# VH-VL binders against Uroporphyrinogen-III synthase (hemD), part 17

Target 1, 246 residues: Uroporphyrinogen-III synthase (hemD), of Chlorobaculum parvum (q59335)
Amino acid sequence: MKTVLVTRPKHQAAPFVRELEQYGLSTVVFPTIEIRPVAGWNVPDLTKFAGIFFTSPNSVQFFLKHLLQTAPDELKNLQQTRVWAVGKTTGQDLEKHGVSIEPLPKIADAVNLMADIDPAEIKGQTFLFVRGSLSLGTIPELIAEFGGTCVELTVYENLPPSLEDTQRVKDMLAEGKLDCLSFTSPSTAKNFFEAIGSKELSDSVQIAAIGTTTSGALEKMGIKVDIIPEYFDGPSFAKAIAEALK
Short names: E, the ipSAE of ESMFold2; O, the ipSAE of OpenDDE; V2, 0.75 times the mean of E and O plus 0.25 times the DockQ between their complexes.

## First folded at step 8 (VH-VL; framework fv_durvalumab)

Design a5 (from m13 with light chain S95D R97F; at its last look DockQ between E and O 0.03; V2 from the best seeds 0.00; counts 0 for: pae E 15.9 > 2, placed apart)
Fold by OpenDDE, look of step 8:
Structure a5 (fold): chain C 246 residues (1-246), chain A 121 residues (1-121), chain B 108 residues (1-108)
Amino acid sequence: as target 1 above (246 residues)
Amino acid sequence: EVQLVESGGGLVQPGGSLRLSCAASGFTFSNYWMSWVRQAPGKGLEWVANIKQDGSYKYYVDSVKGRFTISRDNAKNSLYLQMNSLRAEDTAVYYCARDFLDWYTGYFDYWGQGTLVTVSS
Amino acid sequence: EIVLTQSPGTLSLSPGERATLSCRASQSISSDYLAWYQQKPGQAPRLLIYGASNRATGIPDRFSGSGSGTDFTLTISRLEPEDFAVYYCQQYYEDPFTFGQGTKVEIK
């Protein structure tokens, strides 16, 4: 039986693990980031923004958690604001809260998201980017490029895994117990290899990335990506991994 | 097959102490958060405590803070609950429960059959 | 702490009928961190639903979970004789984890 390392945060790992297990794969969950809410921010007047961007389920979770706790009246405003999401999960999470989202990009990355937006809609407008501490700056950069203004709101921070957990994974790698390392974000990839302290992996270990953004990040790190799914979602990712490990 | 077997329950006087144990098998114990959940006779469920895989994090319901200590021995695949200064309201069936996944905590996919703790004078 | 209130307290139904159980949270629960459990007399609870709407492994299709925010529902589309039990909702949105007081589904 092949074993896949899941690097998703605990809040997001369960559904993916189930997808992998249905293919007869064993899983080891190793959150490469511990997620903590950022304190001290206030929910802004959402009516002042032409749109809001969410690029991760965590951004949705922590933003809405704080919103509902401190400014519940703003939920209505959020529901009435144009909202863009990267990734099906992010979009679905928003929709669960009654938030209507703009059409998702075919390719779940910020570049493709922005490519689908008319630059004329960006120019001269102010947007809110709800992000984590390790979120990529792609959205703000592209908004600026299009002549818009992007207010960035960091709602959660990422912490590295514990030394003990890291050592466990190192031991597993050394013992050949892992057949595939799966990454679902650039940050998970970065944090994983930072934690491990080495980019040298056995040739027997396959590297899987959920999408092009994650793959790109890995490649920039000198890590060859072996597996990318047809669609950048959990089920498709699990399927791709399963097929590759057969 | 995943199995959780609680032990250590019994009758104790108020102010007394008791140590519960949970023996785990059928899974890699050290990969999971573990919890204790209790149920007073004829009442609902109450989460009591949980512990991270390496024991570095421990959380408790307020009513047991300072009195109960959760611990684990991964080498023995065992979870423990040291209960001190027991009160009548601590009377309950105590369940050992496994969190769903590695590093994941919050809901419980496997439960033991429980061990009864009765605190009475 | 987040208080979960289940309703009704008791639901009397016949086999084959649809059961709808409600769980209301004292505050909104983000990311649908809600689970449902079934408990039969003399037995430990059994996980039915996690994440508000995800069916646990081995749980029949007749069980489904829905809801968001403060209102959550467990639905049993067609009651089987073995489904008569007490059902608990549980939130794991924040510490301490809390359970509803339970709904007893009994045979009419």
Scores: ipSAE 0.015, ipTM 0.498, lowest interface PAE 8.2, mean pLDDT 90
Fold by ESMFold2, look of step 8:
Structure a5 (fold): chain C 246 residues (1-246), chain A 121 residues (1-121), chain B 108 residues (1-108)
Amino acid sequence: as target 1 above (246 residues)
Amino acid sequence: EVQLVESGGGLVQPGGSLRLSCAASGFTFSNYWMSWVRQAPGKGLEWVANIKQDGSYKYYVDSVKGRFTISRDNAKNSLYLQMNSLRAEDTAVYYCARDFLDWYTGYFDYWGQGTLVTVSS
Amino acid sequence: EIVLTQSPGTLSLSPGERATLSCRASQSISSDYLAWYQQKPGQAPRLLIYGASNRATGIPDRFSGSGSGTDFTLTISRLEPEDFAVYYCQQYYEDPFTFGQGTKVEIK
């Protein structure tokens, strides 16, 4: 029996799960969306930080949006401080606004980003970490380990799957127990791969996108899409998945 | 300072048409989903429609599907609601409201003053 | 669609009293996608709370929200004269976005 991962919120997933089950497919529900801006924060005085860290395109986008709307003069201060970005997309968004970034890590994660920084440059210094509600604590932990201080600023919220559910999905992928990953929006796909922390998939795992917008986002991430339905609705999506998994 | 200013309300006969406009200022309009929310006189609030930042997705409450069209012009910082085949139950104050979430929008942090649409014989 | 039922319909209180407003959803809202608004006669609604418990910009700390699943609460710890208004809850968990019918908080 073939198993399909469903990334919609649990209570919104039920009609789609029912359609998949009618085709004899098993499902695992692993909701990956719920990105929203945090209201009510102020842009801090950026000159008081030895450097600023961004780990997601979302953190850059929501921070810069608020900065440009409420404290546009601080953009010059951002352009004059050391700025780290974990990945290429995050770095490109910053560079678009004239912000110079430190060299990207060879592997795009916080551990490798921090490994390229001399601990002596961190000791006794204060840094700003611009984050989402579910960003990992790796950067603050390593800054503290090296004797620095990290001020954390949450600019967007998301509700990722539990650590237990995430580990269960990782285990199922490694054991070959997931045959198809299904995505209904660009955000479901992006958040899935951010939660799993790897784009490495077995050749046997098929990738389904409900439509061309979601398919395009996956292709931009370097993920080949195997399944796109003729009509962009739940029943057509379930049918296309069932036909592909025969 | 965020401002949303609606216009285009008025009195119209059943079956008629009306076009509402909302002029936005004080924020980067093209970064936000936008919504129309209405309130019949003496009644509660009803979400009517929303539109994605680039205009590629539009959603409507069932009672207006096929009759109303939401649109936007990001170069003019403007949101529109074309209302056709108007009915008495469409009588309401129509608010322009600012959303903020990528694909899924939903809470409204800034509202315009509203424009009254009256549909009567 | 998700129906939100507010209670009580009207709450008659004096300044300085605590107000507790309830919002019940017809199905579980598995995410904190619940907002509260205040509306005075002839005015647009004003966002008070988003994500069930987060105060919006400029909202006094006497306003607080709580709850999860199907049951949500807005609390005004000490009513001020300007707080006498109609309050709406709203879900943005799924389409169509829906509002409760409102709770009027009026001066006793």
Scores: ipSAE 0.000, ipTM 0.407, lowest interface PAE 15.9, mean pLDDT 85
ESMFold2 (binder alone), look of step 8: mean pLDDT 92; pTM 0.944

## First folded at step 9 (VH-VL; framework fv_durvalumab)

Design b1 (from a4 with heavy chain T105E; at its last look DockQ between E and O 0.03; V2 from the best seeds 0.00; counts 0 for: pae E 11.3 > 2, placed apart)
Fold by OpenDDE, look of step 9:
Structure b1 (fold): chain C 246 residues (1-246), chain A 121 residues (1-121), chain B 108 residues (1-108)
Amino acid sequence: as target 1 above (246 residues)
Amino acid sequence: EVQLVESGGGLVQPGGSLRLSCAASGFTFSNYWMSWVRQAPGKGLEWVANIKQDGSYKYYVDSVKGRFTISRDNAKNSLYLQMNSLRAEDTAVYYCARDFLDWYEGYFDYWGQGTLVTVSS
Amino acid sequence: EIVLTQSPGTLSLSPGERATLSCRASQSIDSDYLAWYQQKPGQAPRLLIYGASNRATGIPDRFSGSGSGTDFTLTISRLEPEDFAVYYCQQYYESPRTFGQGTKVEIK
């Protein structure tokens, strides 16, 4: 039986594990980053902000989940506010909720995002930055530099994998117990190899990426991607992995 | 306000067919997985079926496979359950429920008031 | 499928008392995949807790969820008259999603 490593956070891993198991695959869940919602925050009056920044899909997910749960009326306000997204996935997720986004930066990072904004539009204005616990302070810093105010709202926190779990995966790799490493985001890929501390893998290990963005990230790291599904969703990804390992 | 309203329940003979409907409002229907959950009289809850946002994926509990079909019309904000070859054990209140989690199955954050299906000779 | 067993079947208590409800899974599940519901007679279930320990919107602080592995607990710190109902646990760790058989909290 072939074994697939699942690098999704725990709260997102189970459904994918089920899909893989339907194809007779064994799974090992190794969250490269554990994502937890931050409790106790309230959705602010979004009409008070000249704009809102999202820098990750997770920020969108956790923010909107809480918004829809606790302040659904604010969704309309969000839809009427200028919104910036750093990356395509983040932008797409926002659009799924009827949120119109400003043009994406050519390079998907905070620096380039801010570079596309006229400093005159920032001066004297207040912005909301929806972030994770490990999000960079680039946006707030630049807003401040241009004479604006940035309110930061942390909606989720990130926890790295434990040393014990990391060692377990290292051992499994060394012993040839893993047949496929699956990645569902650029961050999972990055965090995985950072945790493992090596990019050297056996040729017997297949690398699977859920989409072209993730694949691109892996390739930039010097990792060859073997499996990409036709559609970038869990079921399709599981199917692609199963077919490749058959 | 999120609202789910079931309809179509009633009395039917064994072997008969029935189509349930659920009208959704107060949220973007097309953004959510939707489920049917049933409860036999005086009994617990049983998940029956769910459907992905775009209808591309449908899942069923084993006991209804081949007999029940879940579908949706996002333009009408409606969820459906076609029930064929009904059995006495299918007698239950059928609830329309919204899946909270995106992309995959999860918990049910909103429920309709249910519609009663009685299968009896 | 994962079987959830709730205990006790019936819990008889007075208003103001603490209620502790148990949900045991037939196999270990991640705590993030357990929910609790409240159902009053003639009404649909209402979500109380998701992810084992997160209160749903509008749920009073007296409701709390805890647990891991195979053992999960719903606690009502001080029962209010409106809290007397049937409570169900539900797992969404493995397909198909399954519910416990329910615990009835009734007035003593």
Scores: ipSAE 0.031, ipTM 0.528, lowest interface PAE 6.4, mean pLDDT 91
Fold by ESMFold2, look of step 9:
Order: structure tokens, then sequence, then C-alpha cells
Structure b1 (fold): chain C 246 residues (1-246), chain A 121 residues (1-121), chain B 108 residues (1-108)
């Protein structure tokens, strides 16, 4: 019987596991993407900042939920402060709560966002960057280059797989007990290889990606992709894996 | 075993004051936000106030703002509610409740047995 | 402030019957931030369900929660004698955290 590693979050994995089992495949669930809020921070006095930056829908979601739960009066201060969002999705939750955002960059990245800001508006000013633990440092670096100060507030983190689960998967790889590694997003793939600490795989291990975005991320990492389904959904993915492992 | 024990309730005149205490044991008190929740006789539940792990942040329901003060002493594993300018509508059983470790878990997983506050002339 | 309206106010049933309790929010909320409690006479509330559908530690499988948006449901698949109590829903989507007014489940 062939065994497939499933890397998506545990609550999202069950339908996919059931599809694989219907094809006679065994599964090992090893979630490599989990996001949790960071404990221990307070909503700061937002009136002390010339502006606030958000680069992810997650940073907006976790910041706003904490604000609404623990410091709801600060919402009006957020509504009165200049707020930048890198992309449309990041800005939508802010606008839902009456927060005006500055114009979005045409290319949704931090370099293009910062390119639209006059450096004279940054010099001598203090900004807040609401971020996740893995967010890039582009915004603080550019603010510093322009003579400003950037206060960074980490509001969520990626939860790594447990050391016990990671060791179990490493042992199974070494013993040839995993026939296929399946990935449903670029982050599931990146986090898997980060957790395992090696990109060296036996030729007998098949690599499955749910679609071209995930396959592209694997290729950029130097990992060949053996299996991509005809349609980019769970049932088609399970079918493609089952056909390849027959 | 998580244990929360309230004290300090009693009968008080309108305009009077009471200080409620809650003694915590069986868990690391300083890791959790703590709340007071009240229940008027024969009525439902109303969240009253909470306080952050280190005491640096406090939030109150509007009806008690300016009259009630929540505080904690982590060295004594104790939560307090100072109630001033009491009114008849403050009559309730007051529960000490363990609040969240982090903001997203704002349900109350452990409750004390409550202490009765009666505001009557 | 989010108002939670529970229905029915009282539910009279016999042991072994299925109980369905409703909680309606005055505005849409994320289901990750809804809880259910049981309160017996003279006792503090006990957490049953958090995140609309997750059973708290030690809660029997006969209790289940569901729903999203504005409509949430607590189901007791087969009432036991100890299940006759008052049940409250609670939102923790935004402050102030608010409770429904309660549904009393009583012996018919």
Amino acid sequence: as target 1 above (246 residues)
Amino acid sequence: EVQLVESGGGLVQPGGSLRLSCAASGFTFSNYWMSWVRQAPGKGLEWVANIKQDGSYKYYVDSVKGRFTISRDNAKNSLYLQMNSLRAEDTAVYYCARDFLDWYEGYFDYWGQGTLVTVSS
Amino acid sequence: EIVLTQSPGTLSLSPGERATLSCRASQSIDSDYLAWYQQKPGQAPRLLIYGASNRATGIPDRFSGSGSGTDFTLTISRLEPEDFAVYYCQQYYESPRTFGQGTKVEIK
C-alpha cells in the first residue's frame, strides 16, 4: 500500500485524506502551515504614529480582532491615521471597519508601495508596521533610509510542526515509508523543507503539487514536481496522485 | 485543578462601595487575562471588565466605566474589582472568570462560584 | 455592541429527545468567536462549545455546535437527565463580549 504525506492544516486535511483512502492509499498528516496570534502585545497609542503599514490580510485580521476585543476605542484613532496596505485583500478588512487606506500600489509589494511615498513625508516621523513573524523587512529598511523611525508590531506567527512530528517524518523518509509528498500551496512546500532541513529526497519519492503556483514554488526551490492534477481541486488532486502511484 | 474563589460581596446602600476579591490557584495566573462577569437575580450573564496579564490594560462595559476599577496582584494570584457609586442595577452574582491567554480565545473556560452583591436601601 | 437573541426562551422536552437551540447575532460574526455555556441552578456556567463547533475538554459528543454569520445552533442529540439546564451563547468577536438571554431546557 502506498503512503501519501498531507501537508495542509489538520482541519482542512480530512476531506483530502478521505479521498486518498477511497483510492486505497495510506496517509500521514503533517501540517506545515498554521498561523496563530502572537500573545503579549497591546494595541499601542495609535495617535503617536504618522502612519501605519499592513502587508498581509493576516496582519490586518489579527490586529483588528485584538483591537476590537481589547481596545475598541482605538478604532477611531486608526480611522484618523494614515494607513497603507500593500494589496486589495489587505485593504478590504480595514475599509470594512471604516479605515481609509492610501492608494494601493499597482504592483502589490512593499517596494512599489514605498515608491509612491515622498521621502520628505517620512523624515523625522515615526511609523507603525503591523507584521507577521515571517514578513520581509523592506518597509522598516526603507523608512530608515529616508530618515524615519519604524516601530514593528508582530501580531501573528507561523506555527512550525512539532519536533516529535518532524522527527517521525524524517524517520519515515529515511526508511522509505513515504511514497508521495503532496503540497497544496507554496507555503506548505516551503515550510515542509524548512522543517525537514534537507531538500535531498530518494528518487522513489513522488512530489505532487495541486497547481502551477505550488509547482512553480517547488521548482524555484530546485524540487522537481512529478504530479499536477488536471483540475486544481482536492478530488482531482487525489485522483492524480492515485493514478501516479498505481 | 483550576480554582477561582470570590469574596467581598454583601449588602450595601445605593452610592456605597464594595471591593471584590478572587483567589486563583491551580494554574499560572500571570499567563491569563482575567474577567469579572455578573448575573442579576433571575437574569442572564453580562461581562463587566477584564485585565491583561501584567495589569497594563483594562476594559469595562460602558455601564460601569468610571465607577468600577479592575486590578490584579500576580504575586498573590489575586484579582480585584473595586465598585464605587453602586446602584440598584448593579445587584448581581459576580463571577471571577479566567479569560484568554491570547485575544482570540475570548470565551471563559473556568469560573468561580460567585459572590452576591445586593444594592438596596 | 452585538446583541445575541436566543430562541426558544424555554424548551420543554423529555429525556432521549433531540434539543435544538438557536442563537442569532445582530450582525454577522466570524464563527471562530462564538461559545456556548450550560448553567445549572445555583452553579456557575460551564463552557460547552467554543469557535461555534469545537467541544470543550470533557464535553460529551451529544453536544454539537454549528452555524455562521448571524445564525448559530447548539444541538443535544439525545437529552440525558443532567442536560436540563439553562444554555447561553456568547460572542467574543468584539468587545464588549455579550451573551444571549438564555434558553431554559426543562423536563416536559
Scores: ipSAE 0.006, ipTM 0.497, lowest interface PAE 11.3, mean pLDDT 87
ESMFold2 (binder alone), look of step 9: mean pLDDT 93; pTM 0.947

Design b2 (from a4 with heavy chain N31K S56D; at its last look DockQ between E and O 0.05; V2 from the best seeds 0.00; counts 0 for: pae O 6.1 > 2, placed apart)
Fold by ESMFold2, look of step 9:
Structure b2 (fold): chain C 246 residues (1-246), chain A 121 residues (1-121), chain B 108 residues (1-108)
Amino acid sequence: as target 1 above (246 residues)
Amino acid sequence: EVQLVESGGGLVQPGGSLRLSCAASGFTFSKYWMSWVRQAPGKGLEWVANIKQDGDYKYYVDSVKGRFTISRDNAKNSLYLQMNSLRAEDTAVYYCARDFLDWYTGYFDYWGQGTLVTVSS
Amino acid sequence: EIVLTQSPGTLSLSPGERATLSCRASQSIDSDYLAWYQQKPGQAPRLLIYGASNRATGIPDRFSGSGSGTDFTLTISRLEPEDFAVYYCQQYYESPRTFGQGTKVEIK
């Protein structure tokens, strides 16, 4: 009996779980897309940074909401510093608050964002990375590699699966007990690998993406996608997985 | 050019029945989920029902379950809504919409002009 | 089900002004699961924005969407005469899909 990991919240996953089970498959539900704001952080002195990075619309919204409520004078400092955004939505949110952003990368990820920055601009400088709890560490790692310092500020978090559930998924991967990982959006995939902390997978693990946007995000992460349904709906996805697994 | 044209609306007494039709053109109808969305006069929008490409899955808002039946005929490029046991609160303009699903939900990228259903004595 | 509350109910502005329309969800949703529609008088709704911020085909760049979690915004950077209409937000994070009650943008 083959086992499929499902990354949607349990109430959203229920019809999909039932369909997979009708095909004779077992399921593990490990939700990765529920989020909440982080309480208790303070807006740092933005004049101390050579630049600021945002990688998600969530990071912009939660940061700016708190900034406007508790330290509104810092908005002018944000407007006067170099700001990078990974994607178009993130950049648009910043621009609506009068923040000028650096050119967007043609591929919306941290590697391509950092590739356009001269390492000499980073050496000896301090940057702020406004992030979520599951954001990849690419920006801090590359800043450190180029001789800079990166201060990380977490402003939202994903609702984590229990520590027991997370360890169970890691154990199942190590023991070859997960046959398929299914993803229904770029966020479900990104957040899964951030939570597990490794992209290393056995060749026997099949990767299913509901559609081309999700498969594109996985490919950019270096994850080969094995299963994509003809139609990007739940019933078609369950059928494609079942057919691929026998 | 995508076109969706609804018909079959009219005046009906409470407890009565109507069948709405939607004629589709300008796209491959059988490749898309289709929805009905309604708007009571002077009010907002409410999703009513949708149906999978080959008709083997149908979903309804709770207020119409057991009373309304969505169906499609791909050979005729047509979507239908059979409405039984009609109530005053079913009074609305009913829109045919192309449903862009990416799971079990989605948004509506093309809409018809609507057909008015009035339920009154 | 997720309730969407739009504000203001009516927004009275002149052509050329910036319009800011708010949509608040009763629970947090992923930013990828929100759409905006425009409904002009006597017409069907038209999709403007999907995934909180992506413009639909043929929608001019004066329309932009933003937001995440519980708070979402539609911005019209410079109102044109054809933009005076009712605007609806719609979530597709969970079933059933729900709409906000609408914001009417009217000429001042």
Scores: ipSAE 0.304, ipTM 0.648, lowest interface PAE 2.9, mean pLDDT 88
Fold by OpenDDE, look of step 9:
Structure b2 (fold): chain C 246 residues (1-246), chain A 121 residues (1-121), chain B 108 residues (1-108)
Amino acid sequence: as target 1 above (246 residues)
Amino acid sequence: EVQLVESGGGLVQPGGSLRLSCAASGFTFSKYWMSWVRQAPGKGLEWVANIKQDGDYKYYVDSVKGRFTISRDNAKNSLYLQMNSLRAEDTAVYYCARDFLDWYTGYFDYWGQGTLVTVSS
Amino acid sequence: EIVLTQSPGTLSLSPGERATLSCRASQSIDSDYLAWYQQKPGQAPRLLIYGASNRATGIPDRFSGSGSGTDFTLTISRLEPEDFAVYYCQQYYESPRTFGQGTKVEIK
């Protein structure tokens, strides 16, 4: 039986694991980052902000989850506020919630996002940056530079994998127990190889990416991608992996 | 206010065809996944099919695969379900529902009032 | 597919009483992938809870969801007259998404 490494956060890995198992594949879940919600924050009056920035799908998920639970009336305000997303996935997730987004930057990073905004639109204005604990301070810094105010709201925290879990995966790789490494975001790829501390893999291990963005990130890292699904969703990704491992 | 209004239900013989429609309003239709969920008389709920915003993704419950086709027209804020080769067991109230997805699956946050499809000889 | 079994089939209570509804899954599911719905006669289902424990927009705080693994619970702390209806659980942990058979909460 072939074994697939799943690098999604633990709470998000289950659906994909089940999909893989339907094809008779074994799975090992290795969250490259553990994601936890931050407790105790309140949804601010969103009408007070000239715009809102989201830089990750997780920021969208955790922000909206809490919003719907504690301040559902603010959803309408969110939908009426200018919203910027750094990446396509983040943008799509926002759109699923009826949130219209500003045009995405050509390059999916905070620097390029801010480069597309007229500094005159920032000056004297207040913005909300919904972020994770490890989010870069690029957006707040640039807003400040342009004479604006940025309120930062941390809605989730990131925890790296434990040394023990990392060593376990290293051992499995060394022993040839993993047949495929699956990545569902650029961050999962980056964090995985950072945790492992090496980009050297056996030729027997196939690399799977859920989409072209993730694949691109891996390639930039010097990692060859072997598997990309036709559609960038869980079922299609599982199917592609299963077919490749036959 | 979010509103979903189904139409097209009726009486049809086994082997026949029917096309259901759902008119959406009160939200940006093109931004959401949409689903059909059915409920046989006096019975529970069964998910039937869903479709992505742009129509590129379509998923079906096994019992309707090859017989039913889900589609949408975002310009008309409309969702459709083409039902062919209808069977008695397809008799149900069919609900149009807005999908709230977590990655590729999810729950239904808004429902229409449904349209009744009766398959009988 | 994952089978959800709700219990009891019928729950007879009076207004003001506490209602506890159970939903059992045929296999363990992540708590974040369970929803609850309310359906009144002749009406469409209404979303109550998502992610096992999150109230949907406009849902009164007397409704609460809990549980993990295979066992999930919907609680109505104090029944109001308008709460007498059929309640369904639904999993979106695995495709296809499936519903429980429902629990009818009726007036005693």
Scores: ipSAE 0.027, ipTM 0.511, lowest interface PAE 6.1, mean pLDDT 91
ESMFold2 (binder alone), look of step 9: mean pLDDT 92; pTM 0.939

